# Designs tried in a protein design chat: VHH binders against Protein EARLY STARVATION 1, chloroplastic (ESV1). Part 41

Target 1, 368 residues: Protein EARLY STARVATION 1, chloroplastic (ESV1), of Arabidopsis thaliana (Mouse-ear cress) (f4i9g2)
Amino acid sequence: RSEKSEERRFDQKMSAHGAGIKTSSSAVPFASPKSRFLSKQEKFYPRCTPRLTGPQSRDTPPKRDTGIANEKDWGIDLLNENVNEAGTNEDGSSWFRESGHDLGDNGYRCRWSRMGGRSHDGSSEWTETWWEKSDWTGYKELGVEKSGKNSEGDSWWETWQEVLHQDEWSNLARIERSAQKQAKSGTENAGWYEKWWEKYDAKGWTEKGAHKYGRLNEQSWWEKWGEHYDGRGSVLKWTDKWAETELGTKWGDKWEEKFFSGIGSRQGETWHVSPNSDRWSRTWGEEHFGNGKVHKYGKSTTGESWDIVVDEETYYEAEPHYGWADVVGDSTQLLSIQPRERPPGVYPNLEFGPSPPPEPDLPPDQPQ
Below, E stands for the ipSAE of ESMFold2; O stands for the ipSAE of OpenDDE; V2 stands for 0.75 times the mean of E and O plus 0.25 times the DockQ between their complexes.

## First folded at step 21 (VHH; framework vhh_3k1k_2)

Design ab6 (from aa3 with Y105W; at its last look DockQ between E and O 0.43; V2 from the best seeds 0.00; counts 0 for: pae O 5.6 > 2)
Fold by ESMFold2, look of step 22:
Structure ab6 (fold): chain B 368 residues (1-368), chain A 124 residues (1-124)
Amino acid sequence: as target 1 above (368 residues)
Amino acid sequence: QVQLVESGGALVQPGGSLRLSCAASGFTFSNYAMRWYRQAPGKEREWVAGISSSGSTIAYEDSVKGRFTISRDDARNTVYLQMNSLKPEDTAVYYCATRTWKFDWGTYERYDHWGQGTQVTVSS
């Protein structure tokens, strides 16, 4: 067996996790090189500027690995009247602001604002759109779409949404957040995509996760993870991360855990594939009985194996750190959206609000 | 249409040298790594060497280290394999290959491309 690897950024974790390590599937950055899409520290600016001056420039791409923003982080401030303004700054750049309302069946209303700018020579541009949607089924949606390009040919697109609806089967209120972020270099040598979601209901059900992939500095990566709390003490968490070099070296790490009332299991695999297709792999598992004993087992392609029982307390996150009460408190703008006034004798459509067509979610390529 | 064309394969004596070339077209050559593979009769295709898009990272299969050198000329869209100290075990059809990629909004796709190969025979 050859131990030589290309000494690239590779798996930040030890080859195997022992007993008792609780792993959160949120916010841990993957060991990929940092994106070149951010050239300057981004400054906080108000999203709206005083009348007679243009909006602050928003011509920088989104950051990787930041999770889902809070609604307050966006500073959404929809205009109360229809606006159609444009102007030119002293540096020659142009700007516009516009707003409007769309009305439809079943009490549907969408209030929106759109703004953007363009450099003097037209080589860079940006657009940001905000909206609020509601209808008589009780559906509410708050959203943002942001896009742009710069003079180097880099381009980006980002969406963020917060929705309130009533779940079809349980009749419980749900608040859901989702985001997509994408950026591409003009030279086509780098790019990345992230999709994030968080879902909550009033009885403690919580689901969170992300799908990410990209390419930078001669490496490509894929990452998926999820966590699920049923609101009754059951938890499921999992992660599947892998990367490859341009030359064909691949490596990855995956694991999952399931627990209820101190009883459950963890299991995983860390692996490496050389350019000539030789595969090394180490698998591991833990079974937790809820009595202070843990069965630990595993094996590797190099012949290593173990199968032991140890004395160990079981620790895991039984409840989410951020749940229904938190998301309700952080979603006041969403919850304050006023539906259209219902005329006498009109009843809502039983369909649960309008939604866009599902967007395709392409899985990253992974070794089979 | 991506096209890879190998050339330079020949019959050589053990201990001899040979340089293979692979001319590439239909893509931005400087953005992509290039690889050499070989396939001996009755065997599966195996990786031989690779060179990154920048040329800064190079890797070889163990049995050819120190004997083979991969290089690239981005101005000519060509990758080379200099083969020295050739052995009968190096007899094979040699292929060049690359993986291209495309970022579309919401999609990251990769495509493997292969040449048709050039025969190298090492025999006395």
Scores: ipSAE 0.527, ipTM 0.833, lowest interface PAE 1.8, mean pLDDT 80
Fold by OpenDDE, look of step 22:
Structure ab6 (fold): chain B 368 residues (1-368), chain A 124 residues (1-124)
Amino acid sequence: as target 1 above (368 residues)
Amino acid sequence: QVQLVESGGALVQPGGSLRLSCAASGFTFSNYAMRWYRQAPGKEREWVAGISSSGSTIAYEDSVKGRFTISRDDARNTVYLQMNSLKPEDTAVYYCATRTWKFDWGTYERYDHWGQGTQVTVSS
């Protein structure tokens, strides 16, 4: 039975009465207030009271999940002169500032500055150390170490380093950046640790990675990831994350990606373990053939399974977003470090290779 | 030294109720999750319930869901297991447990602590 749903044509002729309201926008001339720049000669009373404002302390731990800061972000401040100063602020806090210049063998030079402070009651303290190192080989290093404790009992430590060196094998210049950060709560069984690294060479080889760990009482989490570019088009990326809850639940997720010239693979696993040790896992993989087809497969412990070939375009990052040119651009202070002249009589050990294990001393030829 | 002392175990009839207590000492109780385990004769020890340090997260084994209730009193350093609608299958030694952690700048050690257990017997 063909029920004729009636097309009610609601014709509503809404009459477009175009009433031309001539709103005479009388542009009231906004009288430009004559800014009487009364040049109040603010008598700059040079309150030259040298507020011996010692270096301002960081009162909080560094933030988590932050990458490696660049030179500008770290605010690198090396004193050019040997300084040894200390003082007490009006609030009773104390500060110190010191610097030095160490010279060593083989053209080694290290410039360093250290500063720190302590609250009036000693409940808070902080220290920052900056250094610049070089030798005759072209090695350059710029680094910082910061540590502190606040009134809440939190403590932290962080270090950042940039290194320019020549790779022993390739003789290529390399810039390496690294950072380590950690903090611990004064009130809770809590803390975190992060390790970051970046390595670059002029041929486009790039390695990046991070290890992160955190704990809050019985909760813990780990995060690891890495990226590797060989400079020739090969890419490897991976992540591995897992966590444990207070109740004993565990969770993890990991994947890996490998590509070269549009061909590659992805694989991963997600897993869960309940407090009673029941384990769930899903594994998956992708094979990319470079022809617009992708083989996708996977399975789970719950009976899921798939194996299919699909038409899908392959997307991956063949090159690092941040590479050699970028790191060089961001390492101006590092690059500006002047090495000392090569000491007389010191020659570059051309023996870049691991010294072949000393040939076993052939037993002295028994005299025939 | 971490000490966990269970109490409240008894013989009860099926359908009965029992409240177990675990008195904790030797650690900052409020900072750690507490767990109950049970071990029946000839069986492996199994997880029964857990409560987070804050008490905000609670979990139960499927077999005890709706019947058992875990709670904690931080002022008394005590964790409880209220057991209702007890079944013969619930007969076991019940253990209180906690895991303490030592964190040292990127490294950690974990320690599992157990009480001596308290016997729960459900029998007609």
Scores: ipSAE 0.020, ipTM 0.308, lowest interface PAE 5.6, mean pLDDT 79
ESMFold2, look of step 21: ipSAE 0.511; ipTM 0.832
ESMFold2 (binder alone), look of step 21: mean pLDDT 89; pTM 0.883
OpenDDE, look of step 21: ipSAE 0.009; ipTM 0.218
ESMFold2 (binder alone), look of step 22: mean pLDDT 89; pTM 0.889

## First folded at step 22 (VHH; framework vhh_3k1k_2)

Design ac1 (from ab6 with R99F Y111H; at its last look DockQ between E and O 0.46; V2 from the best seeds 0.00; counts 0 for: pae O 10.6 > 2)
Fold by ESMFold2, look of step 22:
Structure ac1 (fold): chain B 368 residues (1-368), chain A 124 residues (1-124)
Amino acid sequence: as target 1 above (368 residues)
Amino acid sequence: QVQLVESGGALVQPGGSLRLSCAASGFTFSNYAMRWYRQAPGKEREWVAGISSSGSTIAYEDSVKGRFTISRDDARNTVYLQMNSLKPEDTAVYYCATFTWKFDWGTYERHDHWGQGTQVTVSS
């Protein structure tokens, strides 16, 4: 029998999202520890040729917990002409850059640019690829992929993209942004992965979320969250975070909220599992009636309980703070992609059935 | 290929002592925690003790705390369970285990590895 973990009491009068960030229990803290991958110093690299700027080597993994960058943060600048260049910097490192375009059916075009570098002894290397894509269905895509390794054996991979879809029957525009980052230590048996997404349509449907996990300092962690707005006042938000030690102790927090027209609920759980599979749990909930009354309740496996009605006005984000108008304004490069000119008499191929609108994700199950 | 091989199980009288060993191969032993479990006849397998990869964190099931000691020797890729003051309820097949992980691009996988077990019988 494991001893029960210490529990930091939460203020039952404040929700996890509406008034502040909830903390995990003090006896078994939730952990998303900072990766030492982010401590590497940036290096200054000279240019590789007097006539043209060349790529610089990239020697460190990407930063963790940065979300999805805007397209302007990337500074994508695709070449208009095909290029295939390579050279050697004064420090002996090598570089290359190349570009091209690919054409396909239904007006498909992909313009791309690729660059990379490699240290003199080959112990470090990196590659970056940038692209824009379009076709005659109204699809546009802007993207980047980066990867590399360094002399310490760390390796990483990162992607980012923005995508415009146009439903062929309804003419409903959608913009989707996503990013992935992954890094792996060559010497510490440590690593992490992060994925983010944002989906928007012109009617106000908005979905955002993240899925993160990693391992460091004898601890593994997982974090998932999502939010969904249907564009008509319905809001769903949720978070599920948990961690595990090498010895099999697990703990976590999860919560969700659902609201429509001032009426809804919040609920959550903080839990702990010992290596013996003994489980401690504390659950809580709020029912919001839209009339200035909130029913707050909860209980734990150690016998704590509460059930109270308070005078409290319901507050929640009824609309996303960042929505369709914002993403359109921040996606000017994506939207400026010019499709191929359509030859006279050529019609696009039609798909059967439109794409459905984005739907919210369910909270994930705990990993095995 | 991960292998865990227990040894040292025997018949012992109540109050006696016994030392179990688990030889490990097929992975970087010093990177992973090691655990002991046991399964008595007609019961489910239960956790007994664990030791972290660095050896700095050790935990025991309540009924064995103070009687059993887990340790590791990274040079020999071996984890030990020293069992003192043995009782008839300690009779079980004892297993060593480790849970390894792998970061693949876009995935994180946990893999459970178990030994074949060694029988410990405490009988007068």
Scores: ipSAE 0.445, ipTM 0.800, lowest interface PAE 2.2, mean pLDDT 79
Fold by OpenDDE, look of step 22:
Structure ac1 (fold): chain B 368 residues (1-368), chain A 124 residues (1-124)
Amino acid sequence: as target 1 above (368 residues)
Amino acid sequence: QVQLVESGGALVQPGGSLRLSCAASGFTFSNYAMRWYRQAPGKEREWVAGISSSGSTIAYEDSVKGRFTISRDDARNTVYLQMNSLKPEDTAVYYCATFTWKFDWGTYERHDHWGQGTQVTVSS
């Protein structure tokens, strides 16, 4: 039975008699109070204290989750001359700056600069080291190491490296970036560690990854992820994250993605463990057939289960967002490093073969 | 060396109350969460309660919710478990537990610590 719920059209016509009351309200011009911004010429007393402006570094730990900075971002500053300087500031803090040029065998050259400082009471310290390395083989390296401690007891260490070398197997130029960062709290049982890496070659092979760890008292978390592009269209991506709370609860999430030419798979797991060791887990997967169909399946420990084929387009990143051309463009300083000439008598070890396993130490010849 | 020493275990009647104490030493107590576990005869050790380092987060096993109260006194380096409305099923050795972290420039190592336990017996 069709009950026609009646659309009561309440028409109410109320007649908007627009009485035009012209109230000429003479807008008394609110005299904008000339806020006499007395530009207190803050007499910038040029504290002309000639701060013997020794090198200054950060007095705080680096930021987490920043990835790998490029050359420009790191502000690589190598001194061109051999310097050995030190001083004491008016506030009693001290600084030093030194640089050197090391030459080695096989055309090895290393330029380095080191700077540091200490507060008057020694409660804060910092050191920065920059280096440029090269050899006759075409190896080039830029790097930085920074460390410090502040008055609050926080300590940190970070390093960054950028390397150009020839891949031993492919004879392709490869650029590799890596970074490690860590910090520890002086006041809390807290710290974090990050490891980052990027590897590129001229054929489009790309590898990226990171390992992250953090702790705050009993809380801890881990994050790992990786991306791999073979330069031919094969892509692998994965993540693995987990954490533990102060009360013993644990959780994690991981997934992986593999694709080639529109065909591939995704799979993942989310899990939780309660303090009493009760475990929950959900696993899922996707098979992408490249034909607009996706097989989706999954299950959980709570009884969830699905297995379906759906019409769905497959989307994935077949190429890295940041590849060889990009890294080359951002590695101008690295590329500008001039190698030394090959020393006389030094030849490329064409034996790219795996170094023969060290001959097993022949047992000492038992004296006959 | 980290030490956890439980006390307060006793024989009590059903419906009775008991307060367990765990005295901690050898680490910065205020920086670490504390936990209580119990192990009944022939059973696995089970988690009972936990309190965060700040005391802001507290959790209980379902079977003890509303009956047990975990608390901490950082000035005394002591964690407590107030047990009310005790049941025969609560009979167990109760253990105080924590874990500490050792930092060695880029690596963290977890160390779990347990007390010797204190016997709680609920029997009519």
Scores: ipSAE 0.000, ipTM 0.237, lowest interface PAE 10.6, mean pLDDT 79
ESMFold2 (binder alone), look of step 22: mean pLDDT 88; pTM 0.871

Design ac2 (from ab6 with D62K Y111H; at its last fold request DockQ between E and O 0.39; V2 from the best seeds 0.00; counts 0 for: pae E 2.1 > 2)
Fold by OpenDDE, fold request of step 25:
Structure ac2 (fold): chain B 368 residues (1-368), chain A 124 residues (1-124)
Amino acid sequence: as target 1 above (368 residues)
Amino acid sequence: QVQLVESGGALVQPGGSLRLSCAASGFTFSNYAMRWYRQAPGKEREWVAGISSSGSTIAYEKSVKGRFTISRDDARNTVYLQMNSLKPEDTAVYYCATRTWKFDWGTYERHDHWGQGTQVTVSS
């Protein structure tokens, strides 16, 4: 039964005649006397209410996989004056606050503040440190360090850093961000470490990466990944993750992708190793030709293999999701750091100190 | 210092049974997995059995599965290997091993420790 859904065309034309009423009335706007309510901008002198109660720090370890927090979330509390104070709260807990200003050559200035506290029984402790650094070369640094111990025996350490500097080779402004976090459990045989870094320049060069490892009782894990953008369309991404048990079982997954202008490759491996050293692995690869075709191939130690060309569109991120404009936008406090006034006739010594030795590329622990 | 001392190795006939012991000291025994290895003459050292720190996970090499039993006594800081239905191919020096670990800020260290071994000979 073919029920015919009727198309009712309702046409209605209604003609409403726009009558032109002209009425001119020149109502002289009564100049309401602008009552100069001189809003006494009560200079909210931030009542330095002596926060008699030292800032309460976190009583728990940080969460994993949090990456690099925005500077606005660091809780930066730099004191403008040199302070060295300590006290005891009513509950018997103690606190301290200190701040300083370090000066050095080439217009170097470091402003720092540190605060901390301890519970009455000493079971809990915390410390937070903030700093701003600058010199006449244009170098700026903003940093935070936080540490703590709670009554459960957990301990943790966190640090964030932002750096503005001029790259020695390209003479381009570079912003670098980093974070490190570690925690240890007081109750479990557990701990973890995470390191994150981001590097940006104004031409779109971007480097991102992380190193992570941890243990939870019978299991340990490692994670490494990196992203590289050259600002011209070249992209490199890689990941290497593996875990092991106390008994020696290991497993992991790693992959890499390289692309430029829609052409590139992906490759990866999934592997497993038994305590007796029996290894299983599957390797795969993709070749992207930029023409909508992808060559996919792979094999395993169990005899599995494939080799096919498929019609597939290549998808990759040619640009970082978070780039130069973004990092600049999120680095307002870093950028606001004011260097010392440079005396007339004094020029910054651009002797770029020896580049910190590249952190030795920890050789990929070849799974022996 | 971590010390592992194996004992119980002997000459036994095929089909016989033997119980090996490994006394551990110098570390918190209950926090670490224990493993047995063996090395036959002219062969590489091979994994035999393992028991997790909690004792909840146990694993065996395929050739010894069903014949060997690994166990631990945390109160005595000792790991055992009960070997039943022994075969001539089980002839080897048997080693007790553990891997200790330590977290320090930004570092994760792991160290393997071995005993001196105990000789097991299965012969007619």
Scores: ipSAE 0.517, ipTM 0.813, lowest interface PAE 1.2, mean pLDDT 84
Fold by ESMFold2, look of step 22:
Structure ac2 (fold): chain B 368 residues (1-368), chain A 124 residues (1-124)
Amino acid sequence: as target 1 above (368 residues)
Amino acid sequence: QVQLVESGGALVQPGGSLRLSCAASGFTFSNYAMRWYRQAPGKEREWVAGISSSGSTIAYEKSVKGRFTISRDDARNTVYLQMNSLKPEDTAVYYCATRTWKFDWGTYERHDHWGQGTQVTVSS
């Protein structure tokens, strides 16, 4: 929720930053088409149901432009027991629920739970898997994978992950979050994919971004953007969005900014290409010298140009509004994952490059 | 296998008319836009006209607008180019084209498909 609000603020901020001395685009506005193939809204039920009863149907696709969910929004609740149950609901639909764990080298442990359902005629189905992973290096991972299809032919897939690890070079704790989402229409010639990521370390380093693409309403679109804060006042932000029609018209908007201590630059381009390959573009830039003067410049293929120096206060966001303290507070389940107990005489395998073949008398760790 | 086969090219006098056809197979024709291109000797291939998958959007290159008409017949998997008031400058090989797409997990692929072309010659 909080991530969704921050991601939407970031999108609005990126739009504002594309407006140096130009507060609006004078070319055709660029926007990604929005998906319209959410097939129905259903009654929501808790994800964790009592034993020996079936889970409620979860046959709804993900929504576009929703960023990375909070761990609490998934309601992950792994069972301590191995479970393998199946049954039939009163409406004739079937369900299953299973759980288990996997063990590996260096204290690796993955606890997982999987559930799913299928309509009585097989026209809709869904699956959702949860996991917690850890090892003796301090690595922890919390994750979700879900997929499904509905009776109208739409299908979808979504992953979500949070990872804690210690960065080898900086020796700092890092939390990384990511999501992938995909949906395809069965009744429309449409589909979309999104990949989102956020990375944080304990000294304020932050990296965020998204890679999106899709097709709807006779148009295809691509969107990439990134945001990087080094935790010491340096910021880099950029976008690259473009779309095309079936007939070959293309248009796009891109910009970037890079700042440190009031010194830096912004620049961007809005462009359009006709089906016959005729190009129009407008470029702009700002150079900020940290002394109250800003060099603003730009030009277009229609002959517009400007090149001026103005007196202007430099403004930019030097620190993210959602950072390390926020992600730590929103990652309590990840941080609470309990590593495996070390058996006597077994030590972690330290990574120093290519390892020699393991000796036959070094057994894998065993759970208690 | 996507196949596009043009027909209807001929030798005609200036001011004459021709109708080009492009028969399509190997894909769901009604889901994709169709385009006509042409290439004169020694020139780059240039876009001539396009019609959207629904038929609701049509566009023409400036020099042919008002003289050429693109249309489609989804029942016959065929796109047409009606060419009127032909000029010697219209002499070229005319190509039918489409761009298909495919979504899979983590990928979005686009593929251009071209016919072999049909020769149109406008001379006296």
Scores: ipSAE 0.518, ipTM 0.834, lowest interface PAE 1.8, mean pLDDT 80
ESMFold2 (binder alone), look of step 22: mean pLDDT 88; pTM 0.884
OpenDDE, look of step 22: ipSAE 0.028; ipTM 0.418
ESMFold2, look of step 23: ipSAE 0.514; ipTM 0.833
ESMFold2 (binder alone), look of step 23: mean pLDDT 88; pTM 0.881
OpenDDE, look of step 23: ipSAE 0.322; ipTM 0.735
ESMFold2, look of step 24: ipSAE 0.477; ipTM 0.811
ESMFold2 (binder alone), look of step 24: mean pLDDT 89; pTM 0.884
OpenDDE, look of step 24: ipSAE 0.293; ipTM 0.725
ESMFold2, fold request of step 25: ipSAE 0.491, 0.408, 0.430; ipTM 0.829, 0.786, 0.797
ESMFold2 (binder alone), fold request of step 25: mean pLDDT 88, 89, 89; pTM 0.882, 0.887, 0.887
OpenDDE, fold request of step 25: ipSAE 0.428, 0.016; ipTM 0.780, 0.321

